# Ledger of designs, part 21: VH-VL binders against RNA-free ribonuclease P

Target 1, 238 residues: RNA-free ribonuclease P, of Hyperthermus butylicus (a2bn08)
Amino acid sequence: MAEARLQRLLRVYVLDTSALTDTRLRSLLGSGSLDEAVRRFAELIASVRIAYGVEVYMPPTVYEEARRFLLSNGVTVQSFEALAAWITIKPPTRHEIRIPASIVRDYVEEVRARLARGLRVAEEHVRRAFEAGGLYAAETASREARREKLGAIIRGLRERYREATRHGMLDSVEDLDAVLLALEVRGVLVSNDEGVRRFAEALGVISIDPPKFISVLQGLLRHSKTGGVAREEAHSTS
Key: E = the ipSAE of ESMFold2; O = the ipSAE of OpenDDE; V2 = 0.75 times the mean of E and O plus 0.25 times the DockQ between their complexes.

## First folded at step 6 (VH-VL; framework fv_traxivitug)

Design f5 (from a18 with heavy chain G99D L100Y W101S E102G; at its last look DockQ between E and O 0.03; V2 from the best seeds 0.00; counts 0 for: pae E 10.6 > 2, placed apart)
Fold by ESMFold2, look of step 6:
Structure f5 (fold): chain C 238 residues (1-238), chain A 120 residues (1-120), chain B 107 residues (1-107)
Amino acid sequence: as target 1 above (238 residues)
Amino acid sequence: QVQLVESGGTLVQPGGSLRLSCAASGFTFSSYWMTWVRQAPGKGLEWVANINQDGSEKYYVDSVRGRFTISRDNAKNSLFLQMNSLRPEDTAVYFCARDYSGYDYYFDYWGQGTLVTVSS
Amino acid sequence: QSVLTQPPSVSVAPGKTARITCGGDNIGSYSVHWYQQKPGQAPILVVYDDEDRPSGIPERFSGSNSGNTATLTISRVEAGDEADYYCQVWDSSSDHVFGGGTKVTVL
């Protein structure tokens, strides 16, 4: 059963939008344009499906987002449809997918923790503004100097607030659908978004980034045509 | 005297790439957030991207995220916008603007703009 | 605050007062900034933080902001005031938001 589960992990993948929008896609597929890269990606997916039965899934929400992005960035309809022909578009069965209530509770607590950290950042910057106001006002600083100092404090607040509340957070329905679908089909999530991957991994969903995904698929095809490295190594050592 | 001078706007094909530059003078460039704002012909102003003082934070309007990259070189007092995978709807005059580091976020100085045309 | 609504045009006689509105839900809780743009030129900041003027902007430019409406007022309008005028706010979800612009025509 463990062996069968490992074989499924090699055979089932779910893409989020970042798997198709990663800026490294062109170089990883040896392509001069995004359109060519998409065509080569389609060929790669088709080849591993035929050779190994590798299944690639995408939720409809991610599909529409990726379609809009790729067509807007020079990918022809023909190339996109060639890729889509090898991807199974399936909505997660949201009403029947079960996740532990503790995971949902932990997500809610994470949101609340981020909001609390944002409040602490704001309190820190209010204190800095109060101290600066005393020094600048009491020492007859010019109005321009006072406004400039206050501005620097506000920008510091803005920067640290964004860091405290935004970074590494799953915050879109499209990304959630990708994670839920990966959970449902027991597949590997392909994403370069750290917040999405962190949430998936908390649910026990294995995740990899798009470069690793491409490397895995390319490696599978080399193995099927050339034979195993163990056979080559044994031959070359004696 | 604050000056911002954009350059690099030209005609490009859809899917092409272009790099815009903005030369700043008359102020301490490294102390300010810098911003790109664009204006399509006959249309209004649209914020495109901004970048903080040391370039550690960069923000983009959704329509350009993943295609455009804002950057700065504080030693050369220069702001840049790398535009990839250009679309016809990116056709606009692109303005470089300084964000005043006061209480709220507004643009106190603007460059003259540089025209980017994306068409076949 | 994702949309700021401005009338597309305003006509005013020389020496009279022009009022340009910027509508938004609870815009009175935002700091509103105003820019003047003449044909073929870059925008110029004329009012910031609802009612403050940069140095060099005549006192006949003034602003107000309350409820759902911010207003740029140009008193004693001159021919040189003929331009497009934009309002702008910063919003935490949409970043910088501009109104659609109002063309002021001096008859």
Scores: ipSAE 0.010, ipTM 0.447, lowest interface PAE 10.6, mean pLDDT 84
Fold by OpenDDE, look of step 6:
Structure f5 (fold): chain C 238 residues (1-238), chain A 120 residues (1-120), chain B 107 residues (1-107)
Amino acid sequence: as target 1 above (238 residues)
Amino acid sequence: QVQLVESGGTLVQPGGSLRLSCAASGFTFSSYWMTWVRQAPGKGLEWVANINQDGSEKYYVDSVRGRFTISRDNAKNSLFLQMNSLRPEDTAVYFCARDYSGYDYYFDYWGQGTLVTVSS
Amino acid sequence: QSVLTQPPSVSVAPGKTARITCGGDNIGSYSVHWYQQKPGQAPILVVYDDEDRPSGIPERFSGSNSGNTATLTISRVEAGDEADYYCQVWDSSSDHVFGGGTKVTVL
């Protein structure tokens, strides 16, 4: 049972959205466009599936998010479908999956802390807006200048608030589904999100980043080509 | 007492041009944004254009952009609206309004308006 | 582009209270201003910055703004209050925006 489990861990992978949107994937796959990268990725997955029985899973929520993103960024429907053909879409059985209470507790504490940091960011930007004079300077300042200043403050607020409240944290149901699915199928989670990976680790789920995933798959194929040559040579000497 | 008096409204043919004027008194004209607002017969109020204190900033509603030009002469306490390539849908009473700000921007004083009719 | 929605008409008996609503997405985050216009006359500012009144405007006129709705309230309505009322906001992208106007009829 232990050997079977170990083999499964090496053969079963679950992708979150970042596994398909990682900017490094294009370079790793030797592609000039995202569309080409997706096609090459599809071929890679197909090859390892056929050669080694590697299974790649994705929750429906991740699938929809990835589809939306890729199609909006120049990937053709044909290329996307080529990839999807080799990915098993499966929802996690959420009603059967148990999460330790300690993990939930830690998560709640983190959420509370981040909400507090978000509030501080907001307060700081309110202060900045006040110092800038806001709408009360309407008769003394250019509307354009005020618009520009306000725009800068709002952009800063959004960026800093997101950094304070969401960065490095499990913050989407899509990512949660990916972790849960990985847990359920006893697979390796592929993600470049540190928050997602930390949560997965707490649950005992192994995770790797997208570049490592590509490297692993490419490595598998390299070994299969060398093994086939050795078998042909062995048959010729007998 | 703050007073705004519009003039120049008349009957004009489609494609024609017209210049409206607003004479301001009772306040420091050069210290305020000024605005044109129009009202088609039996319809609501529509913002048309505004101009800052020295005329360096001008803004227009999309439907008049490229056809209308707002300007001002602070020495004469006057606001102007040059209207070119007039259309039947430009038919309206045109109001001159002083643009003021508290927490936000509003019009604290209005003129009585001048009627512009665009018809063949 | 900000759209402000007003009911086309409101009827009220003398001495009663009229409420005129102005709806808009997150209008509570804006300052709402109100104008009264009688036939053949210029608009008159009656409420600014949600709830403040210009000098000379009776206390019967009051304003509120929260969520997606701003409201102009006219208490103890008089025959002279019969008019069109317009709400207005300013937005950095669209500049000045008016509601469609509400005709208040005193019965």
Scores: ipSAE 0.012, ipTM 0.522, lowest interface PAE 8.6, mean pLDDT 88
ESMFold2 (binder alone), look of step 6: mean pLDDT 93; pTM 0.950

## First folded at step 7 (VH-VL; framework fv_traxivitug)

Design g1 (from f1 with heavy chain W101P; at its last look DockQ between E and O 0.01; V2 from the best seeds 0.00; counts 0 for: pae O 7.2 > 2, placed apart)
Fold by OpenDDE, look of step 8:
Structure g1 (fold): chain C 238 residues (1-238), chain A 120 residues (1-120), chain B 107 residues (1-107)
Amino acid sequence: as target 1 above (238 residues)
Amino acid sequence: QVQLVESGGTLVQPGGSLRLSCAASGFTFSSYWMTWVRQAPGKGLEWVADINQDGSEKYYVDSVRGRFTISRDNAKNSLFLQMNSLRPEDTAVYFCARGLPEYDYYFDYWGQGTLVTVSS
Amino acid sequence: QSVLTQPPSVSVAPGKTARITCGGNKIGSYSVHWYQQKPGQAPILVVYDDEDRPSGIPERFSGSNSGNTATLTISRVEAGDEADYYCQVWDSSSDHVFGGGTKVTVL
């Protein structure tokens, strides 16, 4: 039962959105464009599926998010569909999945702490704006100048606020679904989000980053070409 | 309750003049930028003109510059659009809209609009 | 940004999610605002500053803005959501710019 479990962990993967949007994927797959990277990724998944029975899953929420992102960033429908053809879209069975109360508690505490930090960031920016003469004090400034100045302040606020409240934390339903699905299918979560991975870890879900995922898949194929996979399968069946 | 009510829209001949009015209520009128936005029949929204709180700043879309004049009377909570040298392409429903103070360049309240038709 | 591009129409079934895009060069660097307009009615602000909602606007309405695309999302679409939707930005060079509008049809 333990060996079967280990084998399953190595063969089942769940992708969050970052698994497809990671900027390093292009370089790893040797592609000049995101579209080409997606196609190569599709081929890679197809190859390992055929050769080793690797299963790749996405929840519908992640799928839609990824679709929107990729298509908006120059990926063709054809390339996306090529990838999607090898990914199993499955929603996690949310109503059946149990999350330990301790994890929920910890998450609530983290959320509260993050909210508090966000408030402090906002307060600081209000103070800075006030000390700088106020948001509207430039009575002599042109409309454009006022817009530029305030725009800079707002952008700074947004950036710092996001950093304070969302960075390094599970902050989306899509990511949650990915974790839950990974838990349900007893798969390996593929994510470059540390917050998501920490949450997954708390639930006992193994996670790897997208580069590692690509490396693993490529490694599998290399091993099969050298005859090494036949030896491991023979040893696991004996 | 914030209310904006446009008036003055009528049929005019090309080259004619028309003055639109917008009566504002339910808020401190003098604290807000005010805007005219128009919509040609079956078309989208087009910004026409902005005016700041005290009327010291006025901005216009290029197609109306030199022909239209935006103004306001804060004592009467009224916004105006004087339209001269009207053209058929100026045919539209004209909306009065409230802009937020200074930096907020969106329109949070709109009137129902008044129809201006320029035709021979 | 001198031009904002919207799809002319979006069809959605009741209860489903509608997504309306607004495309522009580096639109993510701007604050995008969204308006709903029903036939013969005044426009209504439904989202401002990319993702904020005015008081009274249902949580079903949400916005996002990144890169070259802003998106208005209407979840759990109702018949009453059938309308034209316009995105808008302010640019120092072109002042207020509206998208061409998107007609949302609830099937």
Scores: ipSAE 0.015, ipTM 0.507, lowest interface PAE 7.2, mean pLDDT 87
Fold by ESMFold2, look of step 7:
Structure g1 (fold): chain C 238 residues (1-238), chain A 120 residues (1-120), chain B 107 residues (1-107)
Amino acid sequence: as target 1 above (238 residues)
Amino acid sequence: QVQLVESGGTLVQPGGSLRLSCAASGFTFSSYWMTWVRQAPGKGLEWVADINQDGSEKYYVDSVRGRFTISRDNAKNSLFLQMNSLRPEDTAVYFCARGLPEYDYYFDYWGQGTLVTVSS
Amino acid sequence: QSVLTQPPSVSVAPGKTARITCGGNKIGSYSVHWYQQKPGQAPILVVYDDEDRPSGIPERFSGSNSGNTATLTISRVEAGDEADYYCQVWDSSSDHVFGGGTKVTVL
């Protein structure tokens, strides 16, 4: 029964947007441009589909996000459509998917804690702005110097607020759809997003990053050719 | 005028329990966040736990979470630290410290500390 | 911000200036607080919110914070300033973080 589980894991993948937008995609596919990388990715997916029946899924929400990104970054419509022809675009069946109540409860508690810590970052920066204002009033700093100091405080607030509230958390509908689809089809989720992968793993969904995904597909094609050559010769020796 | 006096530190065997107390005076105790900070012999300061004014928020360093419980009794102007499942690495002087009314960003008054030794 | 790095010691002659550093990634976005601790005694707050002094702390104690380094500066150092000094911040992931401490020796 271990081999049946392994065969499913080798055959079904769900991509989030990072699987198509990872900055390492060009290098991993030996390409000089993102457009060429997308074409080579399409060829790779097509080849493993034909040789092994490997299925690659994407929710419509992730599909649209990836399309906008790639077309905005020099990928031609023709190259993207060639890739999309080998990807099954399917919405998760949200009304039928079950999530353990404990995971939803844990997510609510995580959101509460992060909002509380974000508020404390904001309060700290109110104190910092108040003290900076007092210093500049006493030292008659120029309006320009005051504006620049306030700007630095606000940038620090925004950076630390994001770290307190959003770092490592599932925070988009597109990412949620990818996880839900992977759960539904019992596929491997392909993502580089820490929060997405952590949420998926809590649900028992196996996840891999995009470089690993490319490596797995390339390895499948090499093993098919190696095994085919050996099997072909074995039949010929009878 | 602000005074914090810790008590309850003693020698305890590993796995044992101990309750520390801190008696506060010279300020409106119920208006302030309160904190425990510890210092192992010859080592630096380590924050242990803090508690807000009405005890609705409590926070702990990872190494003590689930074993230590901070609490307060505002009618008695007292802060407490219940320490269970004690380990040798909990050996330290434990200080009671006062935070701010808004939040305990820093600690402006400290007690003298009480020594906890965990050893067989 | 899980670690604050301080030099283990600083030596300074009487009347000179001691500078104690506290290193942390982007520590300039944090409010940094400083404590003095003499042997066998409780810490005393000497600087808070990067630059402010509590009532009763001499003006020769001052602080600064930018980039990756906060600094406590003690001008006109006296023998009574010989102590351990700790920096501290609040961090959304680690809560209160203290530096490892710097022993200031006046010789």
Scores: ipSAE 0.521, ipTM 0.818, lowest interface PAE 1.8, mean pLDDT 88
ESMFold2 (binder alone), look of step 7: mean pLDDT 93; pTM 0.952
OpenDDE, look of step 7: ipSAE 0.006; ipTM 0.449
ESMFold2, look of step 8: ipSAE 0.424; ipTM 0.772
ESMFold2 (binder alone), look of step 8: mean pLDDT 93; pTM 0.953

Design g2 (from f1 with heavy chain N52K S56Y; at its last look DockQ between E and O 0.01; V2 from the best seeds 0.00; counts 0 for: pae O 10.5 > 2, placed apart)
Fold by ESMFold2, look of step 7:
Structure g2 (fold): chain C 238 residues (1-238), chain A 120 residues (1-120), chain B 107 residues (1-107)
Amino acid sequence: as target 1 above (238 residues)
Amino acid sequence: QVQLVESGGTLVQPGGSLRLSCAASGFTFSSYWMTWVRQAPGKGLEWVADIKQDGYEKYYVDSVRGRFTISRDNAKNSLFLQMNSLRPEDTAVYFCARGLWEYDYYFDYWGQGTLVTVSS
Amino acid sequence: QSVLTQPPSVSVAPGKTARITCGGNKIGSYSVHWYQQKPGQAPILVVYDDEDRPSGIPERFSGSNSGNTATLTISRVEAGDEADYYCQVWDSSSDHVFGGGTKVTVL
């Protein structure tokens, strides 16, 4: 094995919510249900943690968000708890973490730009509604036709507003906590959210997507001399 | 009677700098967003940069971000494009265009363009 | 909207109708604008907000926009309409986006 590859096998990972809610989870783990996928994910993490000392972390805020999602989508409490047993739940030490002021300033400027672009989308749709209002009044449109036209304009506004303001941006405290924890523990962030990953990379945090994460862990087990033998070891939660 | 006249285009070496200007007349310049759009020889139109009425809000196409700076002088009815670290791919006719008055998102008046050539 | 797709060329006989398409995912939720450019000249706005004409543009220029396609229609085409035509939208992720252009040839 290459020396650089051996050095990478002893890593720390931090999961955001998307790492557990990625729609590809069932396929990536070769399972027919989300509940089965969660159980296989638990086994994968356990095996790699025992065999190679790989550490997997999650902030409490991300943990609670993932729990609510998975239980609402048919994952049993037993399966979720089996997964959670192998993940270290740790809050970021927010009052001790330092972030360069330039990163915060750049984030504020990005938010301002996105809000301005969202306003331009809204102005465009006000003009479309004004034009449509004249047409429908002049042509004697039915009540249901008028409501449907207004609805189409509003749906278009909502879609383009979301794209202008929220697409590809770090916009939740759960996502921020995952990034902060990854920074604190010098871990690799696992996320499929481009905005979260971009923010993490600006802070010098390495990130990978969930398919890559699972591929890395499966690759470790493929090359292991100890195989997939489950070991009974103590574990802890915070 | 709305007129936009670009100037400053010339031959420049790769890595060099150039400043384009656009003189505006026939309208209240300070009431409009102003825009630079470029067109490489034999190619289509590409938006380059926008600047808001007050001169503070600015936007750039990704390929020029960090190298080009749009600016305006409302007292002199003038728009500028400072172009640094020029590359052969920046070779184009550069047009000055009048853009947004409050809520318009199109370019209703264009200058004749000024040619920038970046080559050894 | 990161890409607007136009056919590279359209040929039309004098007096006939030219239709120039601009394809984009859900382009019907955007306001589409159209420009005419003759060789060696600056572009001229011919249609804005899908279907409106600036002052001085003849009524034979018209536009429509729905679904994934916007269309510029030039009826009773004249030799003077031979030009390149570009569609354009404002998009929050890519800012102003132009189509690749369509050369209209009057044969």
Scores: ipSAE 0.031, ipTM 0.592, lowest interface PAE 7.0, mean pLDDT 86
Fold by OpenDDE, look of step 7:
Structure g2 (fold): chain C 238 residues (1-238), chain A 120 residues (1-120), chain B 107 residues (1-107)
Amino acid sequence: as target 1 above (238 residues)
Amino acid sequence: QVQLVESGGTLVQPGGSLRLSCAASGFTFSSYWMTWVRQAPGKGLEWVADIKQDGYEKYYVDSVRGRFTISRDNAKNSLFLQMNSLRPEDTAVYFCARGLWEYDYYFDYWGQGTLVTVSS
Amino acid sequence: QSVLTQPPSVSVAPGKTARITCGGNKIGSYSVHWYQQKPGQAPILVVYDDEDRPSGIPERFSGSNSGNTATLTISRVEAGDEADYYCQVWDSSSDHVFGGGTKVTVL
């Protein structure tokens, strides 16, 4: 049972959105465009599925998000469909999957922490705005100067607020579905999101980043080619 | 001279998909928020989506959330709108607009628009 | 701001003053922007931040905003001013909101 589980872990993968949107994919696949990268990725997945029985899964929510993203960024429908043909779309059975209460607790604490950080950022920028209020209220201050100052404060708030609140555990239903699906199918989660990976780890789900995933698949194919040649050479010398 | 030119509008069936493009010129595209606004035939203007300079922040009107995706390619001075699961009520001229966010958010330049028709 | 209300139409004689109102709950707390749109053309920004005017827009166009009403004023109206005019605000909860538009007819 343990050996079978290990074998499955090596053959079953679940992709989150970041697995398909990673900016390094083009470089990893030796492509000049995102469209070409997607086509090459499709070929890679097809090859390892045929040769080694590798299974790649994606929740419907992730699928839709990825589809929207890729098509919006210059990927053709044909290329996307080529990729989708080799990915199994499966929703996690949410009503049957159990999450330990400890994980829920940790998540609640994480959310509270994020909210607190966001509030601090907001308070700081309100303070800054208040301090700048003298300039804003001054009759001698130009409208342009007021606009510039307020704009700078708001832009700073947005940037810092995002930074303060985006780090942590799960921040989307799509990512949750990916982790749950990986748990259910006993697969390896492919993600470049540290929060998602931490959540996966807490549930006992193994995760790898997209570069590692591509490397693993390419490695499998290289091994197959070298093994075949060695066998042919061995048979020819006998 | 600032120019925005929309393309990609056509007739599609309900449930279909369409991708709109906007080609920008005459300004530093990567320095501005970009926006899609639509106008149904004989109707008023309706905001659809915003995207930040770096492409990380995106905002949508509720009626298109989950169906539409705004994106941009700063290297190509291009704005995009991927529209999925199109509905008849999505029929409109879609305008590309340059957004200014300083004192407030408004649109200082608009394209001529591209017509999207969703019909059986 | 969830709703901005504009009159559907305003008629004005040449050389006279047209006033287009944009009503909203506490609209005076927002910055109001105005756009001109002629048939088959792109909207053009004519007033922003309540009362500021973009370069190239005639001084005949002016704006005000207080209480529950913003107003676009077009003085010395010309035939070329005939168009639809839209007010717009940004709100953190509802994002961009446009008025229903006002058709200005020059008699």
Scores: ipSAE 0.007, ipTM 0.456, lowest interface PAE 10.5, mean pLDDT 86
ESMFold2 (binder alone), look of step 7: mean pLDDT 92; pTM 0.938

